VHH binders against Tyrosine-protein phosphatase non-receptor type 20 (PTPN20). Designs and how they scored, part 4

Target 1, 254 residues: Tyrosine-protein phosphatase non-receptor type 20 (PTPN20), of Homo sapiens (Human) (q4jdl3r159to412)
Amino acid sequence: IMQEFMALELKNLPGEFNSGNQPSNREKNRYRDILPYDSTRVPLGKSKDYINASYIRIVNCGEEYFYIATQGPLLSTIDDFWQMVLENNSNVIAMITREIEGGIIKCYHYWPISLKKPLELKHFRVFLENYQILQYFIIRMFQVVEKSTGTSHSVKQLQFTKWPDHGTPASADSFIKYIRYARKSHLTGPMVVHCSAGIGRTGVFLCVDVVFCAIVKNCSFNIMDIVAQMREQRSGMVQTKEQYHFCYDIVLEV

## First folded at step 1 (VHH)

Design c03 (framework vhh_lunsekimig_d3)
Fold by ESMFold2-Fast, scan of step 1:
Structure c03 (fold): chain B 254 residues (1-254), chain A 123 residues (1-123)
Amino acid sequence: as target 1 above (254 residues)
Amino acid sequence: EVQLVESGGGVVQPGGSLRLSCAASGFTFSSNILYWYRQAAGIERELIASITSGGSTNYVDSVKGRFTISRDNSENTMYLQMNSLRAEDTGLYYCAAEPLYDFWSGESSYDYWGQGTLVTVSS
């Protein structure tokens, strides 16, 4: 397992990050060295504006799985984030982080704080319709309204709250239930998945989701191949050897 | 163009007060941890106060209870209210946004530093 991770780490994939490195886009990146490839970045609007997000397409056993892997939004990118969700017709957001962990800001609170007051953005209005707090994740239902057209779109956000500040979850069970619920909730567009940087925990989620779909369809799978596919589309997917091991641990628990 | 600009420094007598401002342009403060540093003669630059995006603050013991850090994200401005000033508070005051980290190497960079504003406490 560890040899596989080392082989993945030693592979330096050619790719350009020109858009993310533009001076005008510097403040839109949570981390200066975690950038989307130009070839797979998610363009916004007709002007193809920038957001730190990548399309991820994973192929296993003749089935295709589509995601957007992205960083936790910054206050300056909230409007961009919701534009991305709406333009891609995504109905599920998987958030694999708390807003603050270990005293460090991991993700801005990019949704309404209450049922009474919508989040007012430049081009959108986001309403929190209801929410449910479970032991290991929070379910939030949003209506996103485009101000110019009045068009509304339903989005379900699933925030996993049990990832420890260090390492990986001790028990795979809670994360398995989370991923299965996210897949069952998916209806339209790519699933939007984020943590803080959009590569570590996000990569684990994508890998495990594909593996469980393979198991349900009675198909073979290869974790190294799945992670390699992700890394060709967003640099550094599955950040640490512990996260890579966790992908295997989860699979063996089934 | 990205820059931080400090202002509000000056000369005051012991026991006086000053309010420092740090204005950002070319980027937004919103998610950054913001810092005030002080460079006194013969002493290395030291961190004196910090404020998170959520408003949590920290102070070095020597200024605790006398200085108050605050931020206004809508104006992209951070403040340091300094009360009961002492001769030992004399120095150049710098603001900084959270160091930009290279995620993979772990190296930090203080690309978002101001030029400093001078505070002199003398009779």
Scores: ipSAE 0.000, ipTM 0.178, lowest interface PAE 16.1, mean pLDDT 82

Design c04 (framework vhh_7ubx_2)
Fold by ESMFold2-Fast, scan of step 1:
Structure c04 (fold): chain B 254 residues (1-254), chain A 122 residues (1-122)
Amino acid sequence: as target 1 above (254 residues)
Amino acid sequence: QVQLVESGGGLVQPGGSLRLSCAASGFTFSSYAMTWVRQAPGKGPEWIATISSGGSTMRDDSTKGRFTISRDNAKNTLYLQMTSLKPEDTALYYCATDSYDILTGYPELDYRGPGTQVTVSS
């Protein structure tokens, strides 16, 4: 298992990061060295503006799984984030982080703070319709309204709140239920999945989601192959050997 | 000072109904969104329903067919009508004002009542 992760780390992957390195886009990256490949980045609008996000397509047993892996939004990229969600007709956002962990800001609060007041953005208005607080994740239902057209889109955000600041969850049970709920909630577009950087915990989520779908369909799966496919489309997916091992641990709990 | 006092809980048989009340004082009740939350032993709080200052309601999908939130601003009272009660509805029910902590993204309950116990058993 350690040898598999080492082999993935040593793989020489092609790819250019020119868009993310443009001076005008530098302030749009949460981490200077975690950037989307030019070939798989998510373009915004007719001008194909930049956001730190990658399309991820995973194939297993003839089934295709489609995601957007992205960083936790910055104050300056909240409008861009919602534009990406709407343009891709995504109905599920999986947020695998608290806003602040260990005293460090991991993700800005990019949604409305209460049911009584919508979040006003330049091009959108986001309404919190309802929410449910569970032991290990929070479910939030949003209506996103484009100001110019009045068109609205329903989005469900699922925030996993029990990932430890270091390592991985001691118990896989809570994360298993979280991922299963997210898949059952999915209706349209790619599932948008983020943590802080959009590669570590995000990679674990994508891997486990594909594995669970394979199990339901009585199909074989290969964790190394799934992670390798991700890494071809976004650099560094599944950041640590502990996260890689956790993918196996989760699968054994099913 | 703000005070919220729940009442109307008790022992009820499966399939029964109860109406919970929350009496508010110490603030302008009609200007605040109000929420019902329940907490079962050993579990965290579970949101049930919120009613805005204007009367618009938001309800949890699992209970919205059986539970109805309402308010009477003239009486400074919040209500929760519960029907078709099940053993899994056994919990401490409390009312609270709607709030959000922008730093954590977790809904915070600004003011909470002490709660009223609902036990569904034969």
Scores: ipSAE 0.000, ipTM 0.137, lowest interface PAE 14.9, mean pLDDT 82

Design c05 (framework vhh_7nfr_2)
Fold by ESMFold2-Fast, scan of step 1:
Formats: structure tokens, sequence, C-alpha cells
Structure c05 (fold): chain B 254 residues (1-254), chain A 125 residues (1-125)
């Protein structure tokens, strides 16, 4: 398992990061060195504006799994984030972080602050219709209204709140239930998945989701292959050896 | 029977302190996030603080940070709110609730599935 992670780390990938390195886009990146490949980045609108996000397509046993892996939004990228969600017709957002962990800002509060006041954006208005706070994650139901047309779109955000500041969860059961609920909630478009950087916990989520789908369909799977596919499309997916090991630990509990 | 029962409210002068308690029964207290929510006269409910099942993760509303401390005793099945440097604006009915919330604004009725009856806190000279 250690040798697998080392082999993944040693792979030379030919991808370019030109869009993320443009001076005009520098303030749109949460981390200077965590950028989307030009070939798989998510373009915004007709002008193909930049957001730190990557399309991730994973193939297993002839089935395709389609995601957007992205950083936790910044105050300056909230408008861009919701534009990305709507343009891709995504109905599920998986948020695998708290806004603040260990005194460090991991993600801006990019949704309405209350049921009473919608979030006003350039082209959209986001209403928090309902929410449920469970032991390990929060479910929020949004209606996103396009101002020009009055068309509304339903989006469900699932925030996992029990990832420890250091390491991985001691018990995988809560994270397993979270991922299963997210898959069950999925209806349209790629599933949008983020943590702080959009590579570590996000990579674990994607790997485990594909594995669970394979198990349900009585298909074979290979964790190293799944992670390798992700890394071809977004650099550094599954960030640490501990996270890689956690993917195996989760699978053994199923 | 699942139940939450608050106590410890009362009248206190500005700058004073109070300790609220919430006794939980009928469920495995140590498995749940617990929260304090308050309601001032004529206003909606405002979230105050939340604490994780183990006590290791704690959240406070900005209005009470540095003044209030949430704590729990999983052996006694009791939730506490220690209130220091009380202000007239802290006057409210304080409710114990089962569930987690970390944002200080808005309605959140669906966030909590069990509520106590409330205990009145009045901060006045």
Amino acid sequence: as target 1 above (254 residues)
Amino acid sequence: QVQLQESGGGLVQPGGSLRLSCAASGFTFSDYYMSWVRQAPGEGREWVSSISSSGSTIYYADSVKGRFTIARDNVKNTLYLLMDSLKSDDTAVYYCARGEYYDSSGYFLEAFDIWGQGTQVTVSS
C-alpha cells in the first residue's frame, strides 16, 4: 500500500497550469500551488472565465462517474462558484470541511446566512429553503433563481462536519453514511465536491464513491487505478499517504 | 421518554454571571451534538452555541464569544452554559436543543429535533 502511494507520487504528469498562473487569476486561488490543469479546468460562461475547479471523470467496469473537484470558495469567488454549479446543472454539492478548522479559514460561507435573507449574486439569487443538522453532516436545500429568466434550480448541499483537524476519522462509518447519502441524492450534472484545496478529502470522497458503486454492481475495482485516473485530471488528488490508507480502511469496513 | 429540562435562569445585573444546566433523558446523550438557543421578547430564535458529542468541537455565536462557555458532562447527561459579563441584550428565554448549528443567524427549526421548555434570563439593573 505504501509502495502504491509512492508509485503514484513518482508519476511524471505532462499537464499545464497556465490559466491558474495568469496574474488576473492569482487572487482566485486559495493556495498558490494547487491549480487545475488547463485541459480539465471548468470554464465559466461564454468568456470561459477561470475558477479553481477540475472536471473529474472516473471509469470503472464500463461505468462513468462524473464530478467537479474544486477548492472551498473564497469571498471573491462565490459568484463564480454558483455560476459553475448552475451552468453544469449540478444538484449536489459535497462540502468536506467546516468553514474554520483549528483557527484557520478553510472555506468562505458561500450560502445564505439565514432562511430570511437570500444571497444576492450578480446573475442569481440563492434561497436557503430548509436544512437538517445531523450528527456527522448538515443537509441544506437551496433554490437558485436566475434573475434574467426567473427559472429556479434545486441544489442540495451536504456538509461533512466531523473530519478531524489532523489525520483521518478514527471511525469510517460516519463518512461511509455521508457518501452513500450524497450518491442517493444525486440527480443531475456532475457532483460538485470540495474541501479546502479540493484534492485531499475530495479525492478520498471520489475514490470511495466509485468503490461503493462498484460493490453495489458486483464489479471489480482497483483503488490505485481510481486514484491514478483522478491525478491525471487534477494534480495531487488524495494528498497524503494517510488519506490513501484511509481509502483502503473504508473499503474493508464494507 | 426523550426529554430536555433547563434550569439556572434568573435575574442578574449587567456584568454578572449565570450558569444554565440542561438535564437530558430518554436517549444516549453522549452520541449527540447539543446546542443552546435563545429568544428575546418579540424576536425570533437565535443560536448561541453548539458542542460535539465528545466535547472536542465547540462553536459560539459572534455575539457571545469570549463571554459564554458551553460544556457537557456525559456521565451526568447534562449540558451547561456558563455566562459571564452579561449585557442587557442577553435577556432572553434560553433553550437547550439536540442538534448542531454553527451559524449565528436565521430560523433553524429543522436543525433541532428535541427542545427543552426554556429558562428565562433577565439582565437588568
Scores: ipSAE 0.000, ipTM 0.142, lowest interface PAE 17.0, mean pLDDT 84

Design c06 (framework vhh_7z1x_3)
Fold by ESMFold2-Fast, scan of step 1:
Structure c06 (fold): chain B 254 residues (1-254), chain A 125 residues (1-125)
Amino acid sequence: as target 1 above (254 residues)
Amino acid sequence: QVQLVETGGGLVQPGGSLRLSCTASGFTFSDYWMNWVRQAPGKGLEWLSGINSEGSSTSYADSVKGRFTISRDNAKNTLYLQMNSLQPDDTAVYFCAKDLGYSYGFLDEGYFDYWGQGTQVTVSS
């Protein structure tokens, strides 16, 4: 397992980060060294504006699983984030972080603060229609309205709240139920998945989701191959050896 | 302490090639992203290319993509810029620039903290 992770870390992958490294885009990155490849980045609007987000397509047993892996939005990128969600017709957002962990801001509160006050954005209004607070994750239902057309889109955000500040969850079962619920909730577009940087916990989520789908379909799977596919589309997916080991631990408990 | 010394500039004809070098001292070269930046007469600074600490990842401005290649030799503390298909518009002073350091989350500091003295590149007949 550890040898696999070491091999993945040492792999020299071709890819360019020109868009993310442009001076005008540096303020849009939560972490200077965690950037999308130019070839797989998610372009915004007609001008192909920048957001720190990557399209991830994972193929297993003839099935393609489609995601957007992205950083936790910054205050300055909230408009961009919702534009990305709507332009890709995504109905599920998986958020695998709290807004603040260990006293550090990991993700800005990019959704409405209450049921009574919608979030006003440049081109959209986001309404919080309802929410459920469960033991290990929160379900929020949003109605997103495009100001120019009046068209509305329903988006379900699933925030996993029990990932520890360091390491991996003490309860693999809680994360398994979270991922299964996210898959059951998926209807349209790529599933948008984020943590703080959009590579560590995000990578674990994508890997485990594909594996569970393979198990349900009685298909074979290979964790190293799944992670390698992700890394060709977004650098550093599954950030630590502990996270890589956790992918195996989860699968063995099913 | 920190010193960046660029060499390899000169006069070249349109369509020609030059290789610039930047020798670094006073810091652990292999820990930092390195960049090339230029300033044409009467213009502001233009970022051209960056390379990560290991040399495994590179990035380029659209104006030079496909014509310029950035590389580094960490054993020699040296950064390179191979410039091909040079045009009169490439006439500028070329600077080697050290990145400020590691990310501080959304509070990332500015782009570059140290610059070399520059080396002049003139493209003319």
Scores: ipSAE 0.000, ipTM 0.145, lowest interface PAE 17.4, mean pLDDT 83

Design c07 (framework vhh_8h5u_2)
Fold by ESMFold2-Fast, scan of step 1:
Structure c07 (fold): chain B 254 residues (1-254), chain A 124 residues (1-124)
Amino acid sequence: as target 1 above (254 residues)
Amino acid sequence: EVQVVESGGGLVQPGGSLRLSCAASGFTFSDSSYAMGWYRQAPGNQHERVAIIYSGGSTNYPDSVKGRFTISRDNAKNTGYLQMNSLKSEDTAVYYCAADTLWFGELSYEYDYWGQGTQVTVSS
């Protein structure tokens, strides 16, 4: 089983990271060595501007699953992040990190701080309509208004708050419920999924989501194949042996 | 089998108190993913949320009952409660217990599990 992860790590995947490596885009990357492939990156607007994000398409048993895997937004990329969400008509954001973990900033607070004060962005205004704080995750309902048109879009953000600084979640059951809730909430566009880098915990989420969809449809699945598909579209998806093993462990608890 | 069963309703005079119980089976309240809510429906009205206790123990109440109603759980008995004080005639309704691990919406059809309801009548 761990030999599968080693085989995935040794696979030499052809792909270029030219857009992410451009000097003008360097400060848009949370980590210099975690970049989207040119062929699968998410272009922004008519000019096809850069964001550290990848389209991920997973095929299992004739069904297609569509995601955007992306890094936790930086202060300088908050506008870009919301532009990506709206241009792709995404209604669900799965955030698998706290803003700060172990004293390290993992993701900037890219949404409104209160119900009374909207987040003012260059092209958008984001309103927090309501929220629910559960023990392991937070549900936030947003209305995103495009300033130029007055058009509004509803977006649900689901933040998993109890992933440990090291290793995998203390409660596998909580993470299972979180993923199932995210799928149940999904209506339009690709599901936007992020952690800090957008490859480790994000990869685990995507794998487990596809597997649970397969189970409810009485279809077969193969974790190695699912992860291999992800890695062809974004480098390094499922970052550690422990995360890979966790995919197996969590699935077997169904 | 997952279900919830309400009890404790009855007739009470204005200003009185009642405690409603919600017995859970097929899951436990120590399961950190479960939230429990109390809803009511008076004749001619839609369901409305009266109280909610989230999996982490935080609670929320509408202004109409805030300060008078208290929601709680007893994990050892696997039972939720709604303590109702200073009851008013406007509190007359059928009270429902709802539990869900997945969706905690305000509308009844958004919950996975609902009880049969228990009647509360506040009158002289």
Scores: ipSAE 0.000, ipTM 0.117, lowest interface PAE 17.8, mean pLDDT 81

Design c08 (framework vhh_7nfr_2)
Fold by ESMFold2-Fast, scan of step 1:
Structure c08 (fold): chain B 254 residues (1-254), chain A 125 residues (1-125)
Amino acid sequence: as target 1 above (254 residues)
Amino acid sequence: QVQLQESGGGLVQPGGSLRLSCAASGFTFSSYEMSWVRQAPGEGREWVSSISYSGGSTYYADSVKGRFTIARDNVKNTLYLLMDSLKSDDTAVYYCAKESLWFGESTDYYGMDVWGQGTQVTVSS
């Protein structure tokens, strides 16, 4: 399994990161060295403004799986994040991190804090309609209203709370249940998936989701191929050899 | 027909104790993980505790750990929540839920999707 990860690392052919490296966009990146390829980045609005996010399309057995892999939003990018969600008609957000881990901010709290107070943004108003705090993840139901048009969209956010930033999660079974629930919840647009950088745990989620769909459809799958497809569209997907090994461990538990 | 019926709630003073029961019917109770979930007035639902199908593993929310004990009786098809050292913050409607699907189960239900009617617990002086 480690030999496969090494082969993926050695096959690394970097694309262009010109948009993410522009001076005006540097403060929009959580990590300076984790950037979207120009060819697969998610453009915002008619001006095609920047956000650190990549479209990911994975093909398995003639089926195409469509995602947006993105960093955990920064205070300065919250409005951009919700614009991305709405412009792509996404109804599910998978958040695979706590806001703070090990004393380090991994993701800003980009949603309303209570049922009583909506989050006021420049172009959007986000209402928390309901939530459920489960053993391994939190379900939040949002109504997102575009201020200029008055149109509203329903978005479900699923926050997995039991994953360490690096290494093996406390429970493989809990993550399996989480991914299955996310897939069941998906209705429209690409599924938006993020952790802190949008490559490590995000990559594991995408790989496992595709594999579970293949199993349900009685189709073959190849983990190395799935990860290779992701890496062609966002650099460094599945960040560590331990995360790569965990993809295999999770699949064997199903 | 899956049915879950909670009982045992009531008014209790801070520091007091209550025992909640959930009678299950319409499915093979001993084959499923079971959970307790609560909802305080004006708040969302909060998971409280879970127990494995055999009773060999138990899990608790940080807010109740050391004070609550989850148990099951697979012969009687009954789930229990033993609540000690109750606090005002424990005031909520408590729900019994069929928490998870085992491998090999051919249903689309996920964990907390099967709820009972709930039982009201009020902790007040």
Scores: ipSAE 0.000, ipTM 0.405, lowest interface PAE 11.2, mean pLDDT 84

Design c09 (framework vhh_lunsekimig_d3)
Fold by ESMFold2-Fast, scan of step 1:
Structure c09 (fold): chain B 254 residues (1-254), chain A 124 residues (1-124)
Amino acid sequence: as target 1 above (254 residues)
Amino acid sequence: EVQLVESGGGVVQPGGSLRLSCAASGRTFSSYDLYWYRQAAGIERELIASITSGGDTNYVDSVKGRFTISRDNSENTMYLQMNSLRAEDTGLYYCATSDEFLYGSWDTSEYDYWGQGTLVTVSS
């Protein structure tokens, strides 16, 4: 397992990050060194404006799994985030972080704080219709309204709240239930998946989701291949050897 | 596990030649159709050449007559011989295969196995 992760780290990948490195886009990156490849970045609107997000397509046994892997939104990128969700017709957001962990801001609170007051953005209005707090994750149902057209879209956000500040979850079962629920909730567009940087916990989620779909379809799978496919489309997917090992631990449990 | 590894890329002058190889591990090529894709900076991956399990070949018009795809089932390797190279041939070259028969698809998601790519640069 460790040898596989080292091999992935040493892999020569042919990507450029010109868009993310533009001076005008610097403030849009949560981490200066975690950027989308130009070839797989998610363009915004007719102007193809920048957001720190990558399209990820994973192929296993003739099935395609389509995602957007992205950073936790910044205060300055909340409008961009919701624009990305709507333009891609995504109905599920998987959020694998708390807003603050260990006193460090991991993700800005990019949704409404109450059922009574929508979040007012420049181009969108986001309504929280209902929510359910479970032991390991929170389900939030949103209506996102484009101000110029009045068009509304339903979006389900699933926030996993029990990832420890260090390492990986003690219970694989909690994360398994979370991922299975997210897949069952998916209807349209790519699934939007984020943590803080959009590579570590996000990569674990994508890998495990594909593996469970393979198991359900009685298909073969290869974790190293799945992670290699992700890394061709977004640099550094599955950030640590502990996260890589966790992918194996999860799949071997059932 | 199935892995594809491309090699043979490099820097060459216009009019030069390169031979790319794609070696497979974890599966035998003999019963499968094999494909070469190319991706230049800022454009989508495009299918440039294919070879069926029976040896029939197909090429995109821009490389027809200049590129030759071939296979060696005993070595579990596929080749792309590139002659009369042009600046426009610069890009990353990927090999691909699928458990299902494919008819030269544009949609890269239809392929089950991809290599990591090899870079070809044609410069004066």
Scores: ipSAE 0.000, ipTM 0.064, lowest interface PAE 27.9, mean pLDDT 81

Design c10 (framework vhh_7ubx_2)
Fold by ESMFold2-Fast, scan of step 1:
Structure c10 (fold): chain B 254 residues (1-254), chain A 122 residues (1-122)
Amino acid sequence: as target 1 above (254 residues)
Amino acid sequence: QVQLVESGGGLVQPGGSLRLSCAASGFTFSDYDMTWVRQAPGKGPEWIATIYSGGSTMRDDSTKGRFTISRDNAKNTLYLQMTSLKPEDTALYYCAKDIEYSSSWFEPLDYRGPGTQVTVSS
């Protein structure tokens, strides 16, 4: 396992981060050193505006799994985030973080706080239709309306609330159930997956999701290959050797 | 500026022993996990062992019976004790400051030394 992670870390990957490094886009990044590759970034609108997000395509056994890996939205990028969701026709958002962990803001609260009042954004209006609070994650059903067109889109957000501030979850079972539920909820577009930076916990989620799909289809899988594919499309996916080991631990528990 | 300097390599007979050292400077050595990696000519890098900042170790199964990783935080030095050396152990050995993660910054495995050559031959 550690040999695999070291080989992944020592790999020289091509790719440039010019868009993320432009002065006009610096304040759109939660972390200055975690940026999307130019070749796989998610462009916004006709002008191809910037958001810290990457398209991730993972191939296993002739099947392609399509995701958007992105940072937790900032106050200044909430409109951009919903634009990305709508333009890509995504119906599922997997949020693998609380808004605040250990007193540190990990993700801005980019959705409405109540059923009574929609979130009014510059270009969008987001309605919370209903929600369920489960033991390990929260399900929120949104209706997203583009103000200029009146176009409406249904989005299910699944927030995993039990990842510890340090390390990995004590209960792999909770995270397994979360990922399975997210896959079953997926209908259209790439699944949007985020944590704080959009590489660590996000990478674990993507890897485990592909492996579960492989198991269901009676297909072989290779965790190193899956993570290598992710890293070609977004730098640093599965950030630590502990997270990499956790991918194996989760898969063996299933 | 982070600097790592390996030493202790050389030519040794099969069955022999060597102790490699890695002198670290430019960072708070005791706060970081340290790793030994080797690379044989024409081959990719192979992880040998990691010693965590807390002192626990993780070692590759194929070498863990013969190789021991240790550290001396007072001297900012990482060690690899190698016993029962085999021709297959011939490689460039280098140390690395492992992945550094913070809530603000991601540091991949960027810091490694130039390496010390170990040759096991009769």
Scores: ipSAE 0.000, ipTM 0.131, lowest interface PAE 18.6, mean pLDDT 82

Design d01 (framework vhh_7nfr_2)
Fold by ESMFold2-Fast, scan of step 1:
Structure d01 (fold): chain B 254 residues (1-254), chain A 125 residues (1-125)
Amino acid sequence: as target 1 above (254 residues)
Amino acid sequence: QVQLQESGGGLVQPGGSLRLSCAASGFTFSSYAMSWVRQAPGEGREWVSSISGSGGSTYYADSVKGRFTIARDNVKNTLYLLMDSLKSDDTAVYYCARTYEITVGSDTYVYFDYWGQGTQVTVSS
């Protein structure tokens, strides 16, 4: 499987990052060198404003799986993030990180801190309706209200809290249960999936989700092909040898 | 400073053999994994094979398994690719690449940071 990862690392993929490299967008990127391709970036509003996010479409056995892979929001991009979620009619957000890991901020707290006070943004108001704390992940139910129209949208956020600072989960089982729950929760739009940069753990999640769907449908799958499809649409999806190997480990666990 | 220089390419008949060499200088050769990468006419780069710094582990693309052998001589700072049973599809420019692995905790990142000029291999009747 090492051979496959090496082959993927070497692929010379055509793609431009002009939008992400604009001086006006510098503060919108969590990492300067992790940027969306111009051709697959998620445009915001009629002006097609920038956010560090990519549409990812994966085809397996004639079925198409549709996602948005994005970085953990910054304080300055919270409004943009919720605009992206609503404009794409997404009902599930998979968050595969804690806000702080190893003393380093991985993702800003982009949702309300309590049930009692909504998060006030420029164009949106986000209400935390309820939440459940489980062993490996937290489920949060939001109502997102667009201030200009008064329309509300229900969004479920699933935060996986047990990913180690380095490596992959000791047991695939916890992550498998998390992904299965996310798939069961999905109703509308692309599933929004993020970690810190939106490529490593995010890539693992997308790969494993497609593999599970293939297994449930008794279809064949090819992990290298799935990851190659992701990388055509967002550079560097699945960052490490260990993450790549973990994608194969799910075949043994399921 | 870092230099990689390939040699040994040429024209060969289908079913023939060639041995490519890559002379490395400007770094501690045994501390780095090394790879062979090829680029066929009108195509992108394709990874062919890699060898660990010690030579203890070797890896091959499925298209060349059983036909190609990667080897290294850490005393001479030279990387080799022995190519047997050559096919027309093996026609490409072959590059020697230094493979840089960064391990942080249990996470291993892979990069190809220095490249040679390439050597042309043409398999034709």
Scores: ipSAE 0.012, ipTM 0.423, lowest interface PAE 9.0, mean pLDDT 86

